VHH binders against Putative ABC transporter glucose-binding protein TsgA13 (tsgA13). Designs and how they scored, part 16

Target 1, 363 residues: Putative ABC transporter glucose-binding protein TsgA13 (tsgA13), of Haloferax volcanii (d4gpw5)
Amino acid sequence: TGGDTGDTDDTEASETTASEGTTSGTTTGDVETTDGGGPSEGETVNAAWVYISEIGDLGWSWAHDQARQAVDEQYDWLETEYTEAVAPSDSERVFEQYAQGDVDVIFGTTFGYQDPMYAVAEDYPDTVFEHATGYRTRENMGRYMGRIYEPRYLAGQATGMVTENNTIGYVAAFPIPEVVRSINAMALGARSVNPEATFKVRWVNAWFDPPTAREAANALIDEGCDVIAQEQDSPAAVRAASDAGVWTSGYNAPMGQFGGENYLISPIWDWTEFYGPTLESLHEGSWEADAFWGGMETGVPMLDEWGPNVSQEVKDQVAATEEQILNDELDVWAGSAFEGESDEFLFQEMSSFVEGVEGEVPS
Key: E = the ipSAE of ESMFold2; O = the ipSAE of OpenDDE; V2 = 0.75 times the mean of E and O plus 0.25 times the DockQ between their complexes.

## First folded at step 4 (VHH; framework vhh_ozoralizumab_d1)

Design e2 (from b31 with S30R; at its last look DockQ between E and O 0.01; V2 from the best seeds 0.00; counts 0 for: pae O 10.2 > 2, grease 25.7 > 24.2, placed apart)
Fold by OpenDDE, look of step 4:
Structure e2 (fold): chain B 363 residues (1-363), chain A 121 residues (1-121)
Amino acid sequence: as target 1 above (363 residues)
Amino acid sequence: EVQLVESGGGLVQPGGSLRLSCAASGFTFRSYWMYWVRQAPGKGLEWVSEISSGGSLTKYPDSVKGRFTISRDNAKNTLYLQMNSLRPEDTAVYYCARGSTYYKWGGYDYRGQGTLVTVSS
């Protein structure tokens, strides 16, 4: 049944209230072009470090952090912070966060940070970026590494002198030019004093994997290696060698406390000699992007202290060779397949072993 | 010795596509950023693409953005340039170039002999 929808027509009068045109004065905010210059002379410098691994007790990240702490203590105008255990895949975010937080300089400390740092640096032209071990630069992005192959050569001599069966083991990280260069330098050093010395390499495929590093060291020992060298961010291989009564050389940080009576010597880092001057240049407003690759003459790559049972003969030999390196009288690569190669090649093209290293570099 | 050998150039109609290849040897290919550059007749060298060592990052100028795609196969030591929607102004010799290592922002240090791309009706 069709109920009657009533009509009511209420004609309410639309009062035309004349809205007064409030002229919103467009305050042209003078975008102060903050001249994105580094901190002016006398201002506080804020610096951040990004580490691939936990700092831990010893290793690569530890060595960088020791230098961070040293510069933090040295300079009253410096404030420092860090983020540890940052995977390369997460590093871009971390760099952006620091840049957004008005950090003046960011130090990325592993090869895997190169690409993400390069990308971020483009977006933050007023922030300084420094990348360790990489090769890319920008106007606001520098690079830095030490010629650790020099102390590797020296440590290699020591290994060549102490080995009794001429078989030396190397616990390696990744099959990249950096690691290959280190292995080759050590082998060349060893063979300079012992032409019969040979190297066996085991790859961990990580910078920090103590369990696998230990297993690799033990496997090398089982294969007859009576000296164990390593390129890991932990003393695990050193400990394994020590436990087995085998001579050992560590890396990155002083590892004598873990090598015990069988400790030889380690190539290590003092990054203070890079970070200090770099931060000073920032504070003075003189920083420019460059490519640092300092040798032992800079103090950045160096040797730690000798083990307690290393003979004076070994020490004297290494000291004499070190002096030759420091005086530019010895080319580490002389007589090898890499003699006369450019710094560019040595830095990132070396992909084969020298004579005396067993096997091939994995592709 | 560093070698870069380009291939895949040729004659194509406007709106057509080509794929260039560059075979690299004499260096650790995977460790370098790589570039494509081109030189048109009577013009200077123009950058047309960049790729990071692992291939995760790519960059293009506005002139080719959305039309060209750079890629790499590090296992084959090969660089590629997929060129779509080609225009007469894309006519040039295309070179594969290796990124420079030291002190050169965005630069390259080696180039191949190039491959000619001609876009014409």
Scores: ipSAE 0.006, ipTM 0.333, lowest interface PAE 10.2, mean pLDDT 88
Fold by ESMFold2, look of step 4:
Structure e2 (fold): chain B 363 residues (1-363), chain A 121 residues (1-121)
Amino acid sequence: as target 1 above (363 residues)
Amino acid sequence: EVQLVESGGGLVQPGGSLRLSCAASGFTFRSYWMYWVRQAPGKGLEWVSEISSGGSLTKYPDSVKGRFTISRDNAKNTLYLQMNSLRPEDTAVYYCARGSTYYKWGGYDYRGQGTLVTVSS
């Protein structure tokens, strides 16, 4: 009879091997792989995550690390480690160090890791690589991302229903297809229920810059925006809106504690729905490089819980639209310049705003 | 109003099988991690199983691992527990419980009224 307890709290395993150095010795279960990437069927899997920011960012890296912790606890055959706060310019070295060691699969979680990982994957064909947000692949390097524009559209409907000024502020990261896609989806959602809604965008030109994100939010509020949405790896814009008593929608992580009485809802991630099946496929010896592009049907992109003062009318509207998305009955891009565009275009090539978004995407 | 309604309990002999169902309403079922918990006579609540919002991640304590299978049908807003190789110590009231919209081990905020499973010859 084992001494396991089922009531173990969600205590974080803060002491991992990832941030303090290389493997100090040879894995006792060394088994060479002769005909593909990854470990032999039925053996332990050693997995490493490389994060752009600290896992306490309450955003993108936090969301990925929540999933790492979940899979680490679930699978007896899995060992996990991570390295946080890895700038893209340092990432090639980090990927190479993992690939030289006992690691079977390396997850790189930011766009700037694409070319460094692509280069390392060529030199280490027996190691599996998975890259979030990018578009390059190799036989041993897959890519993954979620269609966050689906819950963005839904959160957009909520913004359109609650705005009184018909002016919604968006604190954005970079003018790249990923961000343009999210802005457009949110605007289309808002205008699907409020044709008069308009969006004002301010570019932080960083994923994580809380002081600049707060300043951008305050500037948008000063311009008359009565709803603040954001695409940042921190809650700073949400906090700014809360301090001003303005409706707010966050991103990446649950943000109700930061949004206060006017918290609306946030698009968020549950990466367990990608990492679980992917790690199982590695353990079973069936992994193949692919381009995961999952929508809400996968559970990867999703919505947070509603804020405390959101009306049932808003909740009901969003729920009805969500069902249409899940049943393939709604094209988010319908009626826009992007109607009928391929997933490849939506992912890599969207560079202009839809109607209702003020201004133009910077060149 | 959040509602979780368990069914499928009953009397079964040791070694038998039973399938529990939980009908969910009043919330967006597919967005939540879900749990089964149980309470044996005179004991506290014991975690029995968990499942992620999309169903990709499932987890079990050693006491039921290999015998119980949690599953969900998000189109029907229904959670299931398939219980095989039942033992007298599995006798308990079984509850369906709602977690959060992201992973939080052991964290749930609502449970149903339960369904009684009795394993006895």
Scores: ipSAE 0.118, ipTM 0.612, lowest interface PAE 6.9, mean pLDDT 86
ESMFold2 (binder alone), look of step 4: mean pLDDT 85; pTM 0.865

## First folded at step 6 (VHH; framework vhh_ozoralizumab_d1)

Design f1 (from b6 with S30R; at its last look DockQ between E and O 0.44; V2 from the best seeds 0.00; counts 0 for: pae E 6.8 > 2)
Fold by OpenDDE, look of step 6:
Structure f1 (fold): chain B 363 residues (1-363), chain A 123 residues (1-123)
Amino acid sequence: as target 1 above (363 residues)
Amino acid sequence: EVQLVESGGGLVQPGGSLRLSCAASGFTFRSYGMYWVRQAPGKGLEWVSEISSGGSLTKYPDSVKGRFTISRDNAKNTLYLQMNSLRPEDTAVYYCARGSTYYKWGSGTFDYRGQGTLVTVSS
């Protein structure tokens, strides 16, 4: 039975798949440069500042307002407004009011404004927001702070040199990374010239509470501190130290008039060196959200004038160290637990004391 | 001790240029706003220019605006005044001056000044 093996010649029709050359039309998407809603070149810029405390005579809010006044006087195209003594819980409303009033830029000047400002910035994309001391940003929200730990380190050296019993007091605001960083920097500075120097910290739990700040300073003095440093928006601790005949370092603004014969030096601010360029960039239409953290090289964080009885030896030591910092020859954190830490860590995460600071950071 | 030492003054013809320098010492130069002021013969002290601590802001009176430029080099502790298109009325002793501790922009308040340098503009 001859099995006729029918050779089914399966003519494989080679389907010549015509490769349709998909000309990927490079749609040059005209990136519509969304003209960032800043004022057009030559238009008036309307800027508003929001302060946590009354401006008063000296302090944090005062330093900001001095800079506001400076730029207001300098720029004919700038109109400035401000609201003082705004609690964080009320700040959202104040930001919204300014944004609704067609303010071009709003400066929030305390850590507690970060979240309210962040929320409002989402609803007003054409308004620029700048937040001092916070870490949050948006496309229309920048942040800014100075590296005040640099002049803190220098002021710390002065405290370390003048102390007779190696016990320095610090009147602190809140147990947040900003304040911890300042305490640590001052302690490291003091210990760089006096390895036996120690720090006692009293917490006020407020930026501005002159009565409590004074009480805290007096308590530290009663505990044997012969130098008083502070991080408050008032000279109350400086005055308490002066009244007791104790060496003192202030903060935020020149406080020599309150420290008397026992005044050392204070870390202070010149915010003109931030607000000026920032507002110019807005006026030129070149502003972009950024995270400014300028050191002493910018002129934003600095030292005030020395007290009348500070020795030349102290001044010379601090001046030499300042030069090293400015030339990037000295890392403030070198030899500490924070050596080699990122700027993000130093800014946002520092939550423990260096050696020589007594106690623990409250949780 | 705070020291401010001016230099660069001299005799120049009308339309000429000079650059003044001020060497600062005995204080943290970068922490202070600075001024140039001048005193013409038989006249009072006149504000000529102002610059902020970091140099972000500068200010001039109308008498010198567009002709004079203030600048600073904080790394060198030096203040400068570039003077162009000089006029006979610009003849004066020019002083470098430090802004006071409670410095306010535009106030014209200073606490120290140098010995000055003489600028004479004459044909």
Scores: ipSAE 0.619, ipTM 0.845, lowest interface PAE 1.1, mean pLDDT 91
Fold by ESMFold2, look of step 6:
Structure f1 (fold): chain B 363 residues (1-363), chain A 123 residues (1-123)
Amino acid sequence: as target 1 above (363 residues)
Amino acid sequence: EVQLVESGGGLVQPGGSLRLSCAASGFTFRSYGMYWVRQAPGKGLEWVSEISSGGSLTKYPDSVKGRFTISRDNAKNTLYLQMNSLRPEDTAVYYCARGSTYYKWGSGTFDYRGQGTLVTVSS
């Protein structure tokens, strides 16, 4: 006898997993070349990644490279390459070198690559470009980012529940909408369960600067912060907090080994959920420049596993709130100055702090 | 605690099809890559499929490629294996297994598995 056959439950109706944004998908009837560039259907795809830092730091670049390795292994029609430790000032040259070669698609993985990539994309219309974290597009240049503020809000609740001093430190990168949004979401999360929680922010003014990030974390601890969160491309702030016996929340990748007994949880990335479908669309000849802006429902922004000493009460609170986010029952911004703002505003224009964050965003 | 419960096994003739299911509970299913592994009588474990946490990437060894399809429904916390064109050598106990971290795609490491479901392919 054959047993059960042929039935599957697939319930994705009315809940669209998609990016937010506008792409240049409309064209006119003038002499039209290939939209967005890329290979013909079914051909080999040559893809390149450009990283701001070395991969071995277990952060932003490492998370992207895990996904590159996964897609490289997955698809026999795909060839991948990468260049690491590319400063923004050198990136235009690197993008141009790839575009002049046999590369079909170039992924630029940091905000500072936006304008260099935008310029090169104009000159190489047959090459596809995808830019992480930015807001500019062309017919051959898409953009992608995840709504990391959703798991930031959740990690924020954890910080609010564990703090005894009601003072949480945030080691931040640059005062740009991406980072301000994350700070605000974390503060809103913390204050949703602890109205007395306050945040102190120190700006590293770099995505990757482990000595400065460590110093910022130590300074925040000296100012009385008993929880350290961070937005950096290294675990340096997490290590500093761990060394000081202070609760800590990381970013980008699982950081339990760096936070040790004081590890709380981290917002992290799974870029395979973006790169897989994107590369398949290139291989199939259906790629179009899009603005991917996926939340936790896409699997791109997510939470790490809990640290070893996190209480069940914290875990239960965060799980309940996560369920609300996944069921579209929670607006992270509700009750804040940003309630009712469009996704475009949240993505591109957020430049002020919510209640509970000390000081003002630098100009 | 982590629970993985397989179902859908049974007796089938060569060339037939079966669909296996794995109900997951006690963890955030959507955060983990998942595996199907199998063990024929007297043999070691054989890795037969892997799926990424969001379901966008899948991987198969040559022994099942083109015949087996892994999928998942994160809203229902359920993993599936569609097995087509079954052969006598596919006879095994099939286990659903959880990967240990999301960033270890393709590592072959897992920390939990279910009790398994028996698939017998016989003329």
Scores: ipSAE 0.268, ipTM 0.672, lowest interface PAE 4.9, mean pLDDT 86
ESMFold2 (binder alone), look of step 6: mean pLDDT 83; pTM 0.841
ESMFold2, look of step 8: ipSAE 0.108; ipTM 0.602
ESMFold2 (binder alone), look of step 8: mean pLDDT 83; pTM 0.834
OpenDDE, look of step 8: ipSAE 0.609; ipTM 0.842

Design f2 (from b6 with G33Y; at its last look DockQ between E and O 0.42; V2 from the best seeds 0.00; counts 0 for: pae O 12.8 > 2)
Fold by ESMFold2, look of step 6:
Structure f2 (fold): chain B 363 residues (1-363), chain A 123 residues (1-123)
Amino acid sequence: as target 1 above (363 residues)
Amino acid sequence: EVQLVESGGGLVQPGGSLRLSCAASGFTFSSYYMYWVRQAPGKGLEWVSEISSGGSLTKYPDSVKGRFTISRDNAKNTLYLQMNSLRPEDTAVYYCARGSTYYKWGSGTFDYRGQGTLVTVSS
């Protein structure tokens, strides 16, 4: 994600999984007028996205913008706008400008937007707000995130199967629960098929710093890692691994063009599976603030295409495990220190590594 | 090995309904956009429907919009096409097809298709 996850329980909305929202593409009939937010049924929906970074980075903001483009093409009744590279300190002004205009719904895509959006949402009760990665809601402000640790676990199995040195490098952003959760899920996945697999972590202490991410990847390779995974908002670590002839797994966006012959697979996002149903609900007048927490069953967190040299054996193993996830037959955390923990704990409080990850989480 | 196996075709009267199924194997079904395409006797392939990998977005040409509904069950690796208000011009072999351009909505290109199932609409 492009945000920092907080450790708080201020949530007032319950988890819910929206239906897929399949339509024939026709506009629904009578308009249902409401005083309590959102456009009337059948009217044009004007939607705005606010991104922490530039959409060309092949990272978090890119993934959200691919989905904006997809829904813009899908729905004749939808008009979309976006503002990119909005620092959290500037975001209140941007949200307010949209809310003062003709925008019906504003999507804020990073954790640092939480408090600015929460404040603006109070002042503009007729505007709908949706916040990614956070924990606060209002009657007109929902929140959303995906269980990326599910495809992380699957990519982890692939790393465990292809490593020859049993040593996998992870180029990580920040030592926060969101990132620790991803590292742990990948390690558990790898060790589910290769109990000898171990992970070495290097912290970039940034979501986006291509030179530092590249150097972290090279350092891990020098330490004996023959597979490089990453959690960055750029392909730099993937490209570094590819240049070194080392297996690699990316994040956020399809990275086959950067991983080349040693591309393995990446956990990625398809936000159309959230934005589509959400925008339909606004158009139909049925939107309600909620706390979306979708796994692979929603299609939001998913896997990229396999790299060109990945064996059928690896693909078959991952497919079998994915079937278990989709059938609710696999607990990613089983056998670990985190077995039985609530989703709120996993989301907000995970601060230690599972067995197989070298070292301790900093600070 | 990618396999797509269609079923559910048959003879129906105009105005009738059929539900087609496609069993998928040999690839990560849940990661691919999926398609139904058809080929009428003596004609080329015609695109019939598109569905996103999670199933939330669907697309149809005007010729079938409002009558056909595509859906998927990713836990069962199965694609479906509900066909209502069938017309004689819907007579064709229907194929389940896998999208060749991953993660890009509306690409329209396919790399694999099944053997097909025949739908005949006549009295």
Scores: ipSAE 0.133, ipTM 0.639, lowest interface PAE 6.7, mean pLDDT 86
Fold by OpenDDE, look of step 6:
Structure f2 (fold): chain B 363 residues (1-363), chain A 123 residues (1-123)
Amino acid sequence: as target 1 above (363 residues)
Amino acid sequence: EVQLVESGGGLVQPGGSLRLSCAASGFTFSSYYMYWVRQAPGKGLEWVSEISSGGSLTKYPDSVKGRFTISRDNAKNTLYLQMNSLRPEDTAVYYCARGSTYYKWGSGTFDYRGQGTLVTVSS
């Protein structure tokens, strides 16, 4: 039975898929340059500062406000305002009030403001926020700090040279990376010229507490410290050292007037070198969120004037080292456990002492 | 010892330009506001420019604004004054001066000054 092999000629209909040339209309999306809501060139910039302590602290907040006053006088297009003695718990409300008042930029000047500022910045995208000492940023939120560990190292050298018993006291604020970094830098500086120098640390657990700072300084002196350094927003520890007739180094602002005959030198701030350029960038419409951490080359972190009885030998040593720092010839962290660490680590992670600092960083 | 040494003065025609320099020593130059001041014959000291410690802020009186520019190089411990469009009334001894305080902006107060350099604008 002849199996009729029906040759089913499967005519493969070659469907000529007409490649519709999708003319990708290059919609030149007019990138509306969202003119970043900075004041147009020539408009008034309204800037606000929020301070953790009273300006009368003669320290941290005072230094910021001196810079505020300087830029306010410098720029005819700038209007400035401030709120002092704002606790971190109240700062969110203050930031919101300024943002609602059509302030163009808000400067928050303490570590405890970073979280409240970060939260408020989300709700006010057209307002610029700048946070001192913190690490958080947004598109409309920058951060700023100086490398104060550089002048700390230099002041440390001075302490190492003048100590007679190799025991230096440090009145500290909080056990955070900022403060630990400063202590370490000062200890490294001291030990660079005096390998036998040691540091004792007492914690105040506040930025501004003059009575407790004074008590801490006196306790360190009673323990045999013949030099007192400090990281407080007041000259109280410097005054305590002066009253006791021991050498002293202050912080934040010039403190020679409080240190008397035993004053050494202090790491201090000139914030005009940050606020000026920042406000100019806002006025020009070129501001972008950044993480400023300028060294002594910027003029932001620096040393104040020497005390009246500091020897020329000490001045010459520190001047030579300062030149090396300015020329990028000296790494403050060289030879320490922190040599080669990133800026991120140095800024945010440093939580242990270098050799020569007694005790441990409280957890 | 604090030292300020001015240079660059001289005789110039009206409309001419000069650049003054001041070499600073004996103090942390980068920690101070700096000034140029001048004293014309028979007149008192006149403040002519101010600059912040890092150099970002500058201030001028109306008498020299738009003609004079103050600048500094902290790495060289040097202060500068560029003087353009000089006038006979700009004739004076020009002094480099250190600010008396670290945070005293716009005050024109200083604690040290150099020996000065003479600028004479005369046709």
Scores: ipSAE 0.000, ipTM 0.238, lowest interface PAE 12.8, mean pLDDT 87
ESMFold2 (binder alone), look of step 6: mean pLDDT 83; pTM 0.834

